# Miniprotein binders against b1l550, part 193

Target 1, 279 residues: b1l550
Amino acid sequence: MRLPEELLERARDIHSEAPSHRIKLDRVGSFGLKVPVEFKGFLLLAEADVWVSLPEGRRGVDLSRQVEAIYELSNPPKDPFSLCREAAISLLEKLNYADSSGVSIRFDAPLQDGESLKYYGVEISSIASDEIINKIRVEILGMTACPCTAELIRAYKSSEIAATHTQRSLGILEVSTKAEHPDPDKLASIIERAMSSPLRTYTKRPDEGGLVIRSLSNARLAEDVVREMIHLFLEEFGHLPEDTHILAAVRSMESVHMHDIYAERSFSLDEIRKEISSH
Short names: E, the ipSAE of ESMFold2; O, the ipSAE of OpenDDE; V2, 0.75 times the mean of E and O plus 0.25 times the DockQ between their complexes.

## First folded at step 15 (miniprotein)

Design u19F
Fold by ESMFold2-Fast, scan of step 15:
Structure u19F (fold): chain B 279 residues (1-279), chain A 99 residues (1-99)
Amino acid sequence: as target 1 above (279 residues)
Amino acid sequence: SEEELERLADEFRELAERFGYDEIEVTREGNRFTVEAERNGVRIRITVEVDGKEIRITVEIEKDGRRIRFMYVITDPEKLEKYLEEIERIIKMFLEYRE
């Protein structure tokens, strides 16, 4: 049902009124929007959240304007990174009472896996105020093999490639920077190369055997994987601003335990370079 | 290189001209140049610094007493055109939007 627009002349502007309590809100917006994005030749369905800060003297936000802004920028579908940055800026410009704006976009990214595809998780955000901070989180599964058990079996049987337990491990890289979002495929590659071996969507038995042998020959603690991820990150992304912040983490789903092992390190580029140089 | 820096300065000056900026100032200092322009209360300042294969672009836009700064650190030259197009779309938002 569509009411006559003439009623707008009689209706109060609720959003611009003073609130019941003069309290600033940090994030007010539209969450869980479904948005098509173009990612490296693929048309994907992503989920987006958009928000702005609300000053203490204003009762509400024009939520319809937020939705219109992201719809306008997503048609035709575009690169999710550009969409994220442009939408955050657009929201801040269109809603001039806001001190800050933000956009988050989540999707599963396809990655070529031989003749098939596998998927990894991507979450990006852009938060705009007097500057823009871009954040990306990449999560991908890999395989780790326990070096401790490998060493015990080697001592017992004197084998060149010792038997040990293997498990799926989730690798995590999160980057917060004033520069553009890092390429998620490169972040996923760093995580996979730090693992004992990558995981595959599909293998035949000879290829499966080779993957297992690779993992056993490259046994790594969760702690080893985190250190290798940091090393590889610095090789690939050491050009980012010195105040760029990184979280590197691994959650190992231990096949011999009912619980997981977790290792992480947070750092800025400035901090880690000073640490490495001091030794 | 010197030639590359001069070509980039011309590209950014041309970008400002496309939006009808009349008072465009381009300043060079070593491996860096800055393009400054103002139109209809929208001020832009774009600083480009070239260091070997790396191109750093900082964009500042000021409108109605609010300033926003964003940047790119380009190590892959094939991405330069994509980011220039993004900068162009963002500047257009500030010039064309009136609430």
Scores: ipSAE 0.722, ipTM 0.890, lowest interface PAE 1.3, mean pLDDT 86

Design u19M
Fold by ESMFold2-Fast, scan of step 15:
Structure u19M (fold): chain B 279 residues (1-279), chain A 99 residues (1-99)
Amino acid sequence: as target 1 above (279 residues)
Amino acid sequence: SEEELERLADEFRELAERMGYDEIEVTREGNRFTVEAERNGVRIRITVEVDGKEIRITVEIEKDGRRIRFMYVITDPEKLEKYLEEIERIIKMFLEYRE
């Protein structure tokens, strides 16, 4: 059903009216949009949120222009980094009452895993005002092995490779920068290298045994993993602007407990370099 | 290097020319250059700085009193062409106009 266009002449422009209360809103937009993206040769279904700031004197946002902005730029499908930056900038151009705009795109990223694929979580954002801030969050599962129990078993049995409990641990790296988004595959690689071993989608018995032995020989606390992630991040991404902000975190799903262990550190590049150089 | 900086300056000047800018000002200062141009009320200022293997690109676009700045810090020179294409697409959005 389509209503006559003549009704538009008689209808009030609700969005341009004064609101009931003169309050600025930080984020008003269309959330949970389905968009196709091209990521490293894969066509993926992603979920997008788009928003703008709303000034205290305006009742509403033109939501149709938000959807137009992202869909115009997503056809044909393109990489999610360019899509985020271009859509955030386009929103400011199209919605001149807004002081800021933002776009977030979430998807599961494929990563080559022998003859198969494994997946890790990615959220990419761009926030535009008088500057563009790019944010990326990567989450990937790995394996950790407990060094405390390993040491107790070693003492008990005088064994070089001790038995210990292993568990899945979720590694998290989040980066906020004025420069381009870091490559999520490199962030995922940093997380996996910091763990006792990576997880696999598919293993055969001899390969599985090898990974388990390697994990046991490389037992790490959640705290060890966070410190190693920071170290590896600085080696790979030390070129980013000094005001770049990073969150490094690990959530260890302890196999011998009903609860998880969590460790994190937030820092700017400027802050962490001064800390490290003081040692 | 000086040859690299000169090559990059020509590349960014050509970028502005492809977008229809006529009076393009290219200014070199040490290890950096700036490309400035205006067309249809859209003013651009692109600053490129070379420090060893690192290329720092800052893009400023001004239209109707609104200014937006964004940047790239490139350590892999193979990514340069991709970012030039993205810069062109972004600037062209601002050159768009209603009938």
Scores: ipSAE 0.618, ipTM 0.855, lowest interface PAE 1.8, mean pLDDT 85

Design u19Y
Fold by ESMFold2-Fast, scan of step 15:
Structure u19Y (fold): chain B 279 residues (1-279), chain A 99 residues (1-99)
Amino acid sequence: as target 1 above (279 residues)
Amino acid sequence: SEEELERLADEFRELAERYGYDEIEVTREGNRFTVEAERNGVRIRITVEVDGKEIRITVEIEKDGRRIRFMYVITDPEKLEKYLEEIERIIKMFLEYRE
C-alpha cells in the first residue's frame, strides 16, 4: 500500500527537528545491507554497513540517502575495496550535516587451491572525515604442529621425522592505514606461510601425507607463528605509511587440551622498526 | 623515472581539463609533481611522488569549507589505472552532488 503523496506537504520533517536531548551520536546508519561485489573475477554476495555521525542539534539521519549512496555505486557490481572507499566519501557529500562517515563490507574470499577453491574471511572498512582511514581484517585457518612434543618423541625414538600433535589454527591480520586497502590474498598468503602448513579443500592420500609431513617438519608455537607473520608482513608491506597499525594474532585449537592458545601483537610500523633496531 | 613522472603529470592535467578545470597549475620538484585546480568552489590538489618502483599519490578535495585527503602507495604498476579511475569517480562526485 502506498500512502497519498499529499501527506508529505503536511507532515513534519522529523529528522531535521531538534532532539529531546542535545547529544551527538557517533554512528547512525543502515546495517546488514546485502550488496553484490566483484572480487578477482568472482561475483560474490557481500554484507555492508553504512553510517554517519549525527550532530547534537539534529534529531535523525536521512537513511534513504545512505542506502542510495551505496546502491548507486554497487550497480554494476564493482570491487569491494573501491566500493568501500567511494561510498564512505559519497556519504559525506550526500549528508552535509555529518562530520564523519563509514562503510564496512564483509565477504568470504575465494582462493585458488589447486584446481579447486578454498575460502577465507575478509572484513574491510573506510572511515572518512578530513582524511580516510582504510581497515582490513583477514582470517584464514591453517595447521600448526607442537615442537615441544616433537622434540620429546624425537629423543625417545631417534626418528628423522618426529611425531607430534597437530591442530587447526586461525590466523588473523588486521591493518589500518591511510593508504589503500592491502591485497587480501597477500595477507592470507602471509598467514599461511607463517603456519606449519596450509589447509586444503580436499586431498587425496598422497597429498594428505605430504601435508602432514610438511606440518611435522615445520613445527611452530603460536608465539612463533605471530612473530613470523610480523616478519613476513614487514617484507611485503613495509612501504605503507609509518602510522599504519597492524594486529597479528593466532588462535590455536589445541588437540591435546580442553582450551585454546592465543597469541597476539598490535603495533605501528614506526613502533616495530624502532623496537627491532634497539637490539 | 622522469618519463613516467611526466606521463602521470599529463594524465592528471588531462583529467582536470576533462572535468572543466580551466586554471590548472602543475608544479615539478625533483621526483614529485603537484596538480592544483579549482572549479565552482571545488578545489583539487593531487601530489604524486615516484621513489624507485613506488608511486605515492595524495589527493585533497576541498568543497564548501570541507576538506578530505586520501592516499595511495602503489608498488604494483598494474594497479595504477584502477586507482586513477577511482580518483576520477571521486572528483566527479564532488562536482555533481548538490544539496
Scores: ipSAE 0.751, ipTM 0.899, lowest interface PAE 1.1, mean pLDDT 86

Design u1D
Fold by ESMFold2-Fast, scan of step 15:
Structure u1D (fold): chain B 279 residues (1-279), chain A 99 residues (1-99)
Amino acid sequence: as target 1 above (279 residues)
Amino acid sequence: DEEELERLADEFRELAERLGYDEIEVTREGNRFTVEAERNGVRIRITVEVDGKEIRITVEIEKDGRRIRFMYVITDPEKLEKYLEEIERIIKMFLEYRE
């Protein structure tokens, strides 16, 4: 149903009015939009949030213009990184009372896993003002094995390879940069290589045994995983602008505890290089 | 890489021409070039720097007294064409949107 257009001529323009209180809002927008995206040959359903800043003198945002902009840019489906950057810029251009705009897009990224696929989490954003800041967060599960218990059993049994507990660990890499979004597959690869072993969608019994043995032979503390992730990140992405900010973290779902272990480090490229070169 | 820099300068000049710019200035200095153009109140400045296999692109768009700047640091040459297409689409948005 649609009301007569003549009512628009009589209705107040609520959005352009002064608010009851002169308070700036940081993010006002349309959240939880479903958008199709094309990612490495796959057509995926992503979830998007779009927003702009609202100045203290304006009551509301033109939300319909926000939704229209992202739908126009997502048809036909395109890669989520270009969509994210273009939509953020488009919003700032179309809603000129805003000081900043932002777009975030979330999806599960497929990764080839033998004859099947496994999935890892991707969340990207672009925030536009006088410049664009692009952010990407990648989360992927892997396996870790405890070196402390391994060392105790090695000493007790006089074995060079010791039994220990293993658990799923969630690796996290988050990058904020003025350059384009880093390739999420490369970030996922860094996380998996830092772990004791990757996880599989499914395994045959002999392959499962091999995966466990690999983990046991490559036992790592959560702290070890974070340090290795940073090392591998610098090897792959050291070309990014010096003010690029990174969060590297791991959450280990410890099989011998009722709680998780967490380790993280936040840094800029400039900061970490000075730290590494100082010793 | 003089040959690559010249090819890129031509590609960005052609990009500006496709967008309808007719007063295009291309300035080269060492391993860098800058493309500047203005049309319909939309001024662009694109700076490209080549260092070995790395291509650094900075795009500045000015319209109605506002400036926006974004950049690319490309180490995978396979992605260059995709980013050129994105740059063209972004500039086109500024040229087509009025009022």
Scores: ipSAE 0.780, ipTM 0.919, lowest interface PAE 1.0, mean pLDDT 86

Design u1P
Fold by ESMFold2-Fast, scan of step 15:
Structure u1P (fold): chain B 279 residues (1-279), chain A 100 residues (1-100)
Amino acid sequence: as target 1 above (279 residues)
Amino acid sequence: SPEEELERLADEFRELAERLGYDEIEVTREGNRFTVEAERNGVRIRITVEVDGKEIRITVEIEKDGRRIRFMYVITDPEKLEKYLEEIERIIKMFLEYRE
């Protein structure tokens, strides 16, 4: 049932009232929104969160304006990066009491894999204030092979290709920058190239054997993978502003253990260049 | 040439400001960079573009009602330039058209 418009003049404006306690809130918004996005020729269903800061003197946020902002910008569907940046800026323009706004968008990105597709995880955000900070996180599975066990088996059997355990490893690259979001396909490529081998959606026995031989011939510790990811990242994205922050991480789901191995490094471009140049 | 590229970009950004309805557009060149400044309906823009080889750095500043926002692009793939110009135009238009 729709109530008469006349009631709007008589009703209290709850959101603009003083709160019970004068405390600023960092993020108030609409979370778990479903939005269509266009990514590299695909129409995908993404999940979005939108929020703004709330000043200490204001009781609430106009949530309807938040939803309107992202839906207006998502019709027709556009690339999630432009949507993320434009929506964050739009929220500040529409909600002038806010000091900052933010948008995050999550989806599974298709990646061509022979005659089929495989998928990797993408989460992006844009946070707007007097500047905009863009963040992207890419997660993709690959294969690693243990060099320690390979060396022991080689010593025992003196074979040309030492047997060792292999496992799925999750590679993670997260970038926070004042520049536009990096291309997620390039980040996914960096992760896969740092691994012992990539994973496939479908393999026949000869191809599967080839992948296993590749990983065994390219055995890597989680620590090796993180270092290689950083090296490859610097080659591809060294042009980003010096205050760009990166997290590189690997979680190896060790096939011979009940637990995982984890390695990570967080750094700014300025920090890592000084570290490398000191040698 | 680098000079031809810079001149072409300056023309593109001038045309972008003209499409947005700016009448008084100031374009200032300094070496490998230029700055476009314009104001209309209380919305002031300042766009700085710097070219270094194939890398294009764009900084956009928008001021409205005492509030300023700055955002930037570092473009290494020239095919993405048109996409980001269109995004810049949409963002500035948002500030020009929104009324409370």
Scores: ipSAE 0.784, ipTM 0.920, lowest interface PAE 1.0, mean pLDDT 87

Design u21A
Fold by ESMFold2-Fast, scan of step 15:
Structure u21A (fold): chain B 279 residues (1-279), chain A 99 residues (1-99)
Amino acid sequence: as target 1 above (279 residues)
Amino acid sequence: SEEELERLADEFRELAERLGADEIEVTREGNRFTVEAERNGVRIRITVEVDGKEIRITVEIEKDGRRIRFMYVITDPEKLEKYLEEIERIIKMFLEYRE
């Protein structure tokens, strides 16, 4: 059932009216939109949120214009980073009353894993005003092995490769920058290389044994993993603007405890360089 | 570097020409150049700086008293074409939308 179009000519334009209270709103938009994206040769279903600021004198936002903006830019499917940046700018251009706009896109990114695929989490955003701030968060699971228990067992048995407990650990890198979004595959690689070993979707017994031996030979505290992630990040992305902000974190799901271990560090490129150069 | 700057300046001049700009000015200074263009009340300034393999691009668009700035810091030259295409699409949004 559709209502006659003649009704639109007689109806008030509610969105353009003065609101009941003259209060500005920071974010008004359409959340949880399903959008197809093209990522490194894959067609993926992503979820998007789009919003704009709403001035104190305007009752509402034209939500249909927001949805049209992102869908026009997503057909045919394009890479989610360009879509994110272009949609944020498009929203400001189409909705002239807004002082700022934003777009967030989240999806599971495929990563080659031998002859199979594994997936890691990606969430990106672009916030546009008189400048654009691009943000990316990558989360991927890896394995850590406890060096403390390893050393104790080594001393006890005089073994060169000590037995120790291993656990899944979640590595997190989040970057906020005025430059384009960093490549998520490179961020995922940094996280995995900082771990005792990566995790696999599928392993045969010899490969599984190899991962365990690698982890035991490369035992790392959560604190070690965070420091290594920062070191590797600076090697790969030290070219970003000095006011770029980074969060590096690890959540270790300790196999010998009822609780997790968490370590993190937030910093700007300017801050961290001054810190390490002072030593 | 000098030859690369000249090539890049030509590519951005061609971009402005494809966008139908009425006024195009290219200014070079050291390892940097700036392209200024105008069409239909939309003013565009693109500044490109080259330092070794690193290319820094800053885009400024001004329309109806509003100004927006965004940038790229490119260390992989193979990504340059992709970002030039994105810049062109973004500028077209400002040129094609009318209220």
Scores: ipSAE 0.771, ipTM 0.912, lowest interface PAE 1.0, mean pLDDT 86

Design u21F (at its last look DockQ between E and O 0.88; V2 from the best seeds 0.79)
Fold by ESMFold2, look of step 17:
Structure u21F (fold): chain B 279 residues (1-279), chain A 99 residues (1-99)
Amino acid sequence: as target 1 above (279 residues)
Amino acid sequence: SEEELERLADEFRELAERLGFDEIEVTREGNRFTVEAERNGVRIRITVEVDGKEIRITVEIEKDGRRIRFMYVITDPEKLEKYLEEIERIIKMFLEYRE
């Protein structure tokens, strides 16, 4: 049973009142929403956060309008990038007391892996004010092989052993730009191509051997993986606005250590171009 | 490319017409054109620049003293229609309101 609608006319509108302490809030919203999205023909259940800024003179946010904004746009399910950008703008338009809004959407993206599937992590956001800033973070596992140990083993006098320690490494590309979100598959591809070899869902013996040989013949330091990611990123996405910001990183789960190795570089497009052109 | 620029200008003029704008101003400067229109207190300005394979679209929407600006840098022509539809949906948000 529901309460009579007429009570809405008698009750105080708590949200529109002034607060007892007049302090602006940067993010007020609903976090952990489950939102259906369509990605490359897959129907996925993504996790989303929505928020707006709250001026010092307003006590509360119309939370139901926030949730309505994203759910109205998500039914029927559609491309998560369009949903993210459109929802951020919709929030700002519908909640006109806010000077900014934001949406984030997180999901695991399926990726073809021979006759099987694998996945990689995607988190996108759009923050709207007088401009819109779109951000995408892609995380995917690959395989790295240590070139230092490989060289020591090759130098071992009686050894013909082609060996080194290999490990899973998590590659990360994060892009913040005024243009639309970059294609996540292209970002994932850049990360995988920078590694010693990709990881597979499964392999049979001949293919497994080939994968290991490939990784040994393409041994790379974590530092060099990051450098290669940057090089490949610039080839694919050099057209983005000059103030686009990128973070490239690798966390290597070193098989011979109890701890991880980490390398990263952050930069803007105009910054890195100056750096490269000076060499 | 002259034909392509003219076709793009027609597409954006038609977009504004579909949304009910009846005062539509289109101006061109070389490889760039601007569509400006106003309806019911909503002002739009769409600037499109074609440079080789790149199409840069900047959309500005103003309503009740607030302006927002967003952009696309399109290098894959297959994505153009998708983003035009997105732009149309976004502008429609500002023209629609419930009471």
Scores: ipSAE 0.746, ipTM 0.903, lowest interface PAE 1.2, mean pLDDT 88
Fold by ESMFold2-Fast, scan of step 15:
Structure u21F (fold): chain B 279 residues (1-279), chain A 99 residues (1-99)
Amino acid sequence: as target 1 above (279 residues)
Amino acid sequence: SEEELERLADEFRELAERLGFDEIEVTREGNRFTVEAERNGVRIRITVEVDGKEIRITVEIEKDGRRIRFMYVITDPEKLEKYLEEIERIIKMFLEYRE
């Protein structure tokens, strides 16, 4: 049953009322929305969060208007980056009491892997106020091989090809910029190239052997991987604004330990260039 | 190149014309140009700078005393058309939204 519209005449406008306490809220919104997106020829189901700031004098946000804004922009499905940026701006325009708005979109991105596909994690956001800040986080698994154990085994066996332990490592690149979101496939590529070898969804025995040999021949510490990721990032994305912030990190799921190894570095482009140029 | 900059200036002028801006001012200085236009209380300023294969686009939109600024740094020329379409859609939101 639908309630009569005439009830609006006697119903209070709760959202525009004064709150119990005059406290500003930073993010009020609709979280966990399912949204279709089109990514590089694939139709994917993404998860979205949308929010706005709420001033101290207003009790609530019109949540239905937030949901309508992102749904209007997602039909037909479009690329998640444009959706993210456009929805953040739309929210700020439609909810004029807000000082800022934001949108986050998360999905698993397909990546061509021979005749198959593999997937990596993507989370993007756009926060709009007097300017727009775009953020992207890419996570992809790769393989690392321990150079320390390789050297010990080489010394012990006097072998040209040293055996060592290998493990899955999670590579992470996060970029915050005033420019458009970087291409996630390029970020994933940087991470994979920094590793001892990439991982595959499907391998036959000869291909598996080749991958292992590649990894053993390219043994890298987590610290080595982070430095290589930064180097490769600067080659590919050095054109971004100087105030762009980057997080590069690796979490190595050590096959010989009960614990993980973690290495990271956060920096701005301005900061890292000054550091590198001093040497 | 000079021809490339001139072509881009025409593309952005045409974008403003499609959006119904009447008083469109295009100013060129060196490797950059600025397109300024106003309609129905919405003012836009689009600055485009070309440096080799890199195209930097800054869009500023002012409406009802509020200003928003966003930018693109394009190194892949294939993406230019996509971002021009996005810019057009964003400006259109400001022109068409009324309560």
Scores: ipSAE 0.786, ipTM 0.920, lowest interface PAE 1.0, mean pLDDT 86
Fold by OpenDDE base, second read of step 16:
Structure u21F (fold): chain B 279 residues (1-279), chain A 99 residues (1-99)
Amino acid sequence: as target 1 above (279 residues)
Amino acid sequence: SEEELERLADEFRELAERLGFDEIEVTREGNRFTVEAERNGVRIRITVEVDGKEIRITVEIEKDGRRIRFMYVITDPEKLEKYLEEIERIIKMFLEYRE
């Protein structure tokens, strides 16, 4: 049912009215939108959040304009990075009362694994004000082997390659920068390389054996993994602005314990360089 | 290289021309150049700095008293065209949108 136009003319613009309490809001928007994106030749349906700030003198946000902004840019489907940046900027332009805007896009990214696919989780965000800050979060599963148990077993059995417990570990890299979003595949690669071994979608017997042996030969604590992630990140992305902020973290789903082991470091490029130079 | 910087300057000048900007000014200082232009109350300032294989692009857009700044750091030359197209689209949004 379409409301008569005459009724619309008589209706107050509720959104433009003064609120009962003059308080600025940081984020008002639509969460859980579905938008198509093109990523590495795949057409994916991503989840998206869009928002803007709301000044103290305005009761509500024009939500329809927000939704329109992102969908206009999503047809035809484009890469999620450009979509995120362009949409954030578009929101500020179309909603002139807002002093800031933001877009977040989430999906599972395909990653080639031989003739099959594995995946990692990615969240791409852009926050726009006087400047644009781009944020990317990558999560990928790997495998860790415990060096402590390995050492105990080595001492007991006197074997060169000691058995140890292995577990799935979730590696996380979150980067916030004034530059464009870092390459998510490179971030995923850093995480995998920092672990004892990557996971595989499928394994043949020889491959499985090799994967386990590699893991045992590269036993790492969760703490080791985080430190290695940081080291590898600096090698690959040291060219980013000095005020770039990074979160490196690992959650190890321990196989001998009922709880998980967690380790993290938050830092800026400037901070970590100073820290390393002081040693 | 000097040749690369000149090519980039020309590309950004052409971008401004294609978008219909008037009074395009290009200023060069060492390994850096700045393109400034204005059209219908939209002012753009694009600064490009070349350091070895790294290209840093900073875009500033001013309209109706608001300024937006964003940046690219390109280490792969193949991405340059993509970001040029993106910059063009972004500037076009400001030129086309009227309240």
Scores: ipSAE 0.781, ipTM 0.920, lowest interface PAE 0.6, mean pLDDT 92
ESMFold2 (binder alone), look of step 17: mean pLDDT 81; pTM 0.822
OpenDDE base, look of step 17: ipSAE 0.779; ipTM 0.918

Design u21L
Fold by ESMFold2-Fast, scan of step 15:
Structure u21L (fold): chain B 279 residues (1-279), chain A 99 residues (1-99)
Amino acid sequence: as target 1 above (279 residues)
Amino acid sequence: SEEELERLADEFRELAERLGLDEIEVTREGNRFTVEAERNGVRIRITVEVDGKEIRITVEIEKDGRRIRFMYVITDPEKLEKYLEEIERIIKMFLEYRE
């Protein structure tokens, strides 16, 4: 049953009232929304969070208008990057009491590798105020092989292909910029090229042997992978604004240990250029 | 190049005209141009700078005392049309009446 609209004239507007405590809130919104997106020819189900800042003098946010904003922009489904940027801006336009707005969208991105598909993680956000800050985080699994153990076996047997342990390693690139979101496929490619070898969704025995041999012939420390990721990133995305911030990281799930190895570096483009040019 | 700047200036002028913007002014300064326009209290400023194959677009929108600024740094010219369409949709959001 639906209540009569006449009650709206008599009911208090709770959200517009003063709160019990005059405290500003940074993020108030609708989290865990399911949204269809179009990504490079694929229709995917993404998860979205939308929020705005709430001033100290206002009790609540119009949550219905937040949901309307993202759903209106997602029908028909569009690319998640444009959706993210447009929705963040739309929230500020629709909710004039807010000083800032934000949208995050998460999905698993299909990546074509030969005849098979594999998937990598993408999380993007856009935060709007006087400026728009766009963030993207890409996570993809690859393979690494230990060069230390490889060297010991080479010394022992003088073998052309040294035995060593291999393991899954998670590569991470996170970029925060005033420019548009970087292409996630290019970020995923950078991560995979920095690894000993990429991983596949499906392989037959001969192909699996090839991946292992590739890894063994290209053994890399987690530290080597992070440095290579930074090098490749600068070649591809050095055009971004100087205040663009990057995090490059690798988490190696060591097959010979009960624990993981982790390496990371965060930097701005301005910072890293000065560091490299000082040598 | 000069020809590329002129072509881009024409594209952005056409965008402003399609949106029904008033007082459209295009100003050139070396390797950049700025398009300024307004309609119904919404003021738009778009600055485009060309450096080799790189195109930098900065969009500023002012409405009801609030200013929003966003930008693109385009190195792949095939992406330009997509971002022009996004810019047009965003400006349209600020121009549309909402009850």
Scores: ipSAE 0.773, ipTM 0.911, lowest interface PAE 1.0, mean pLDDT 85

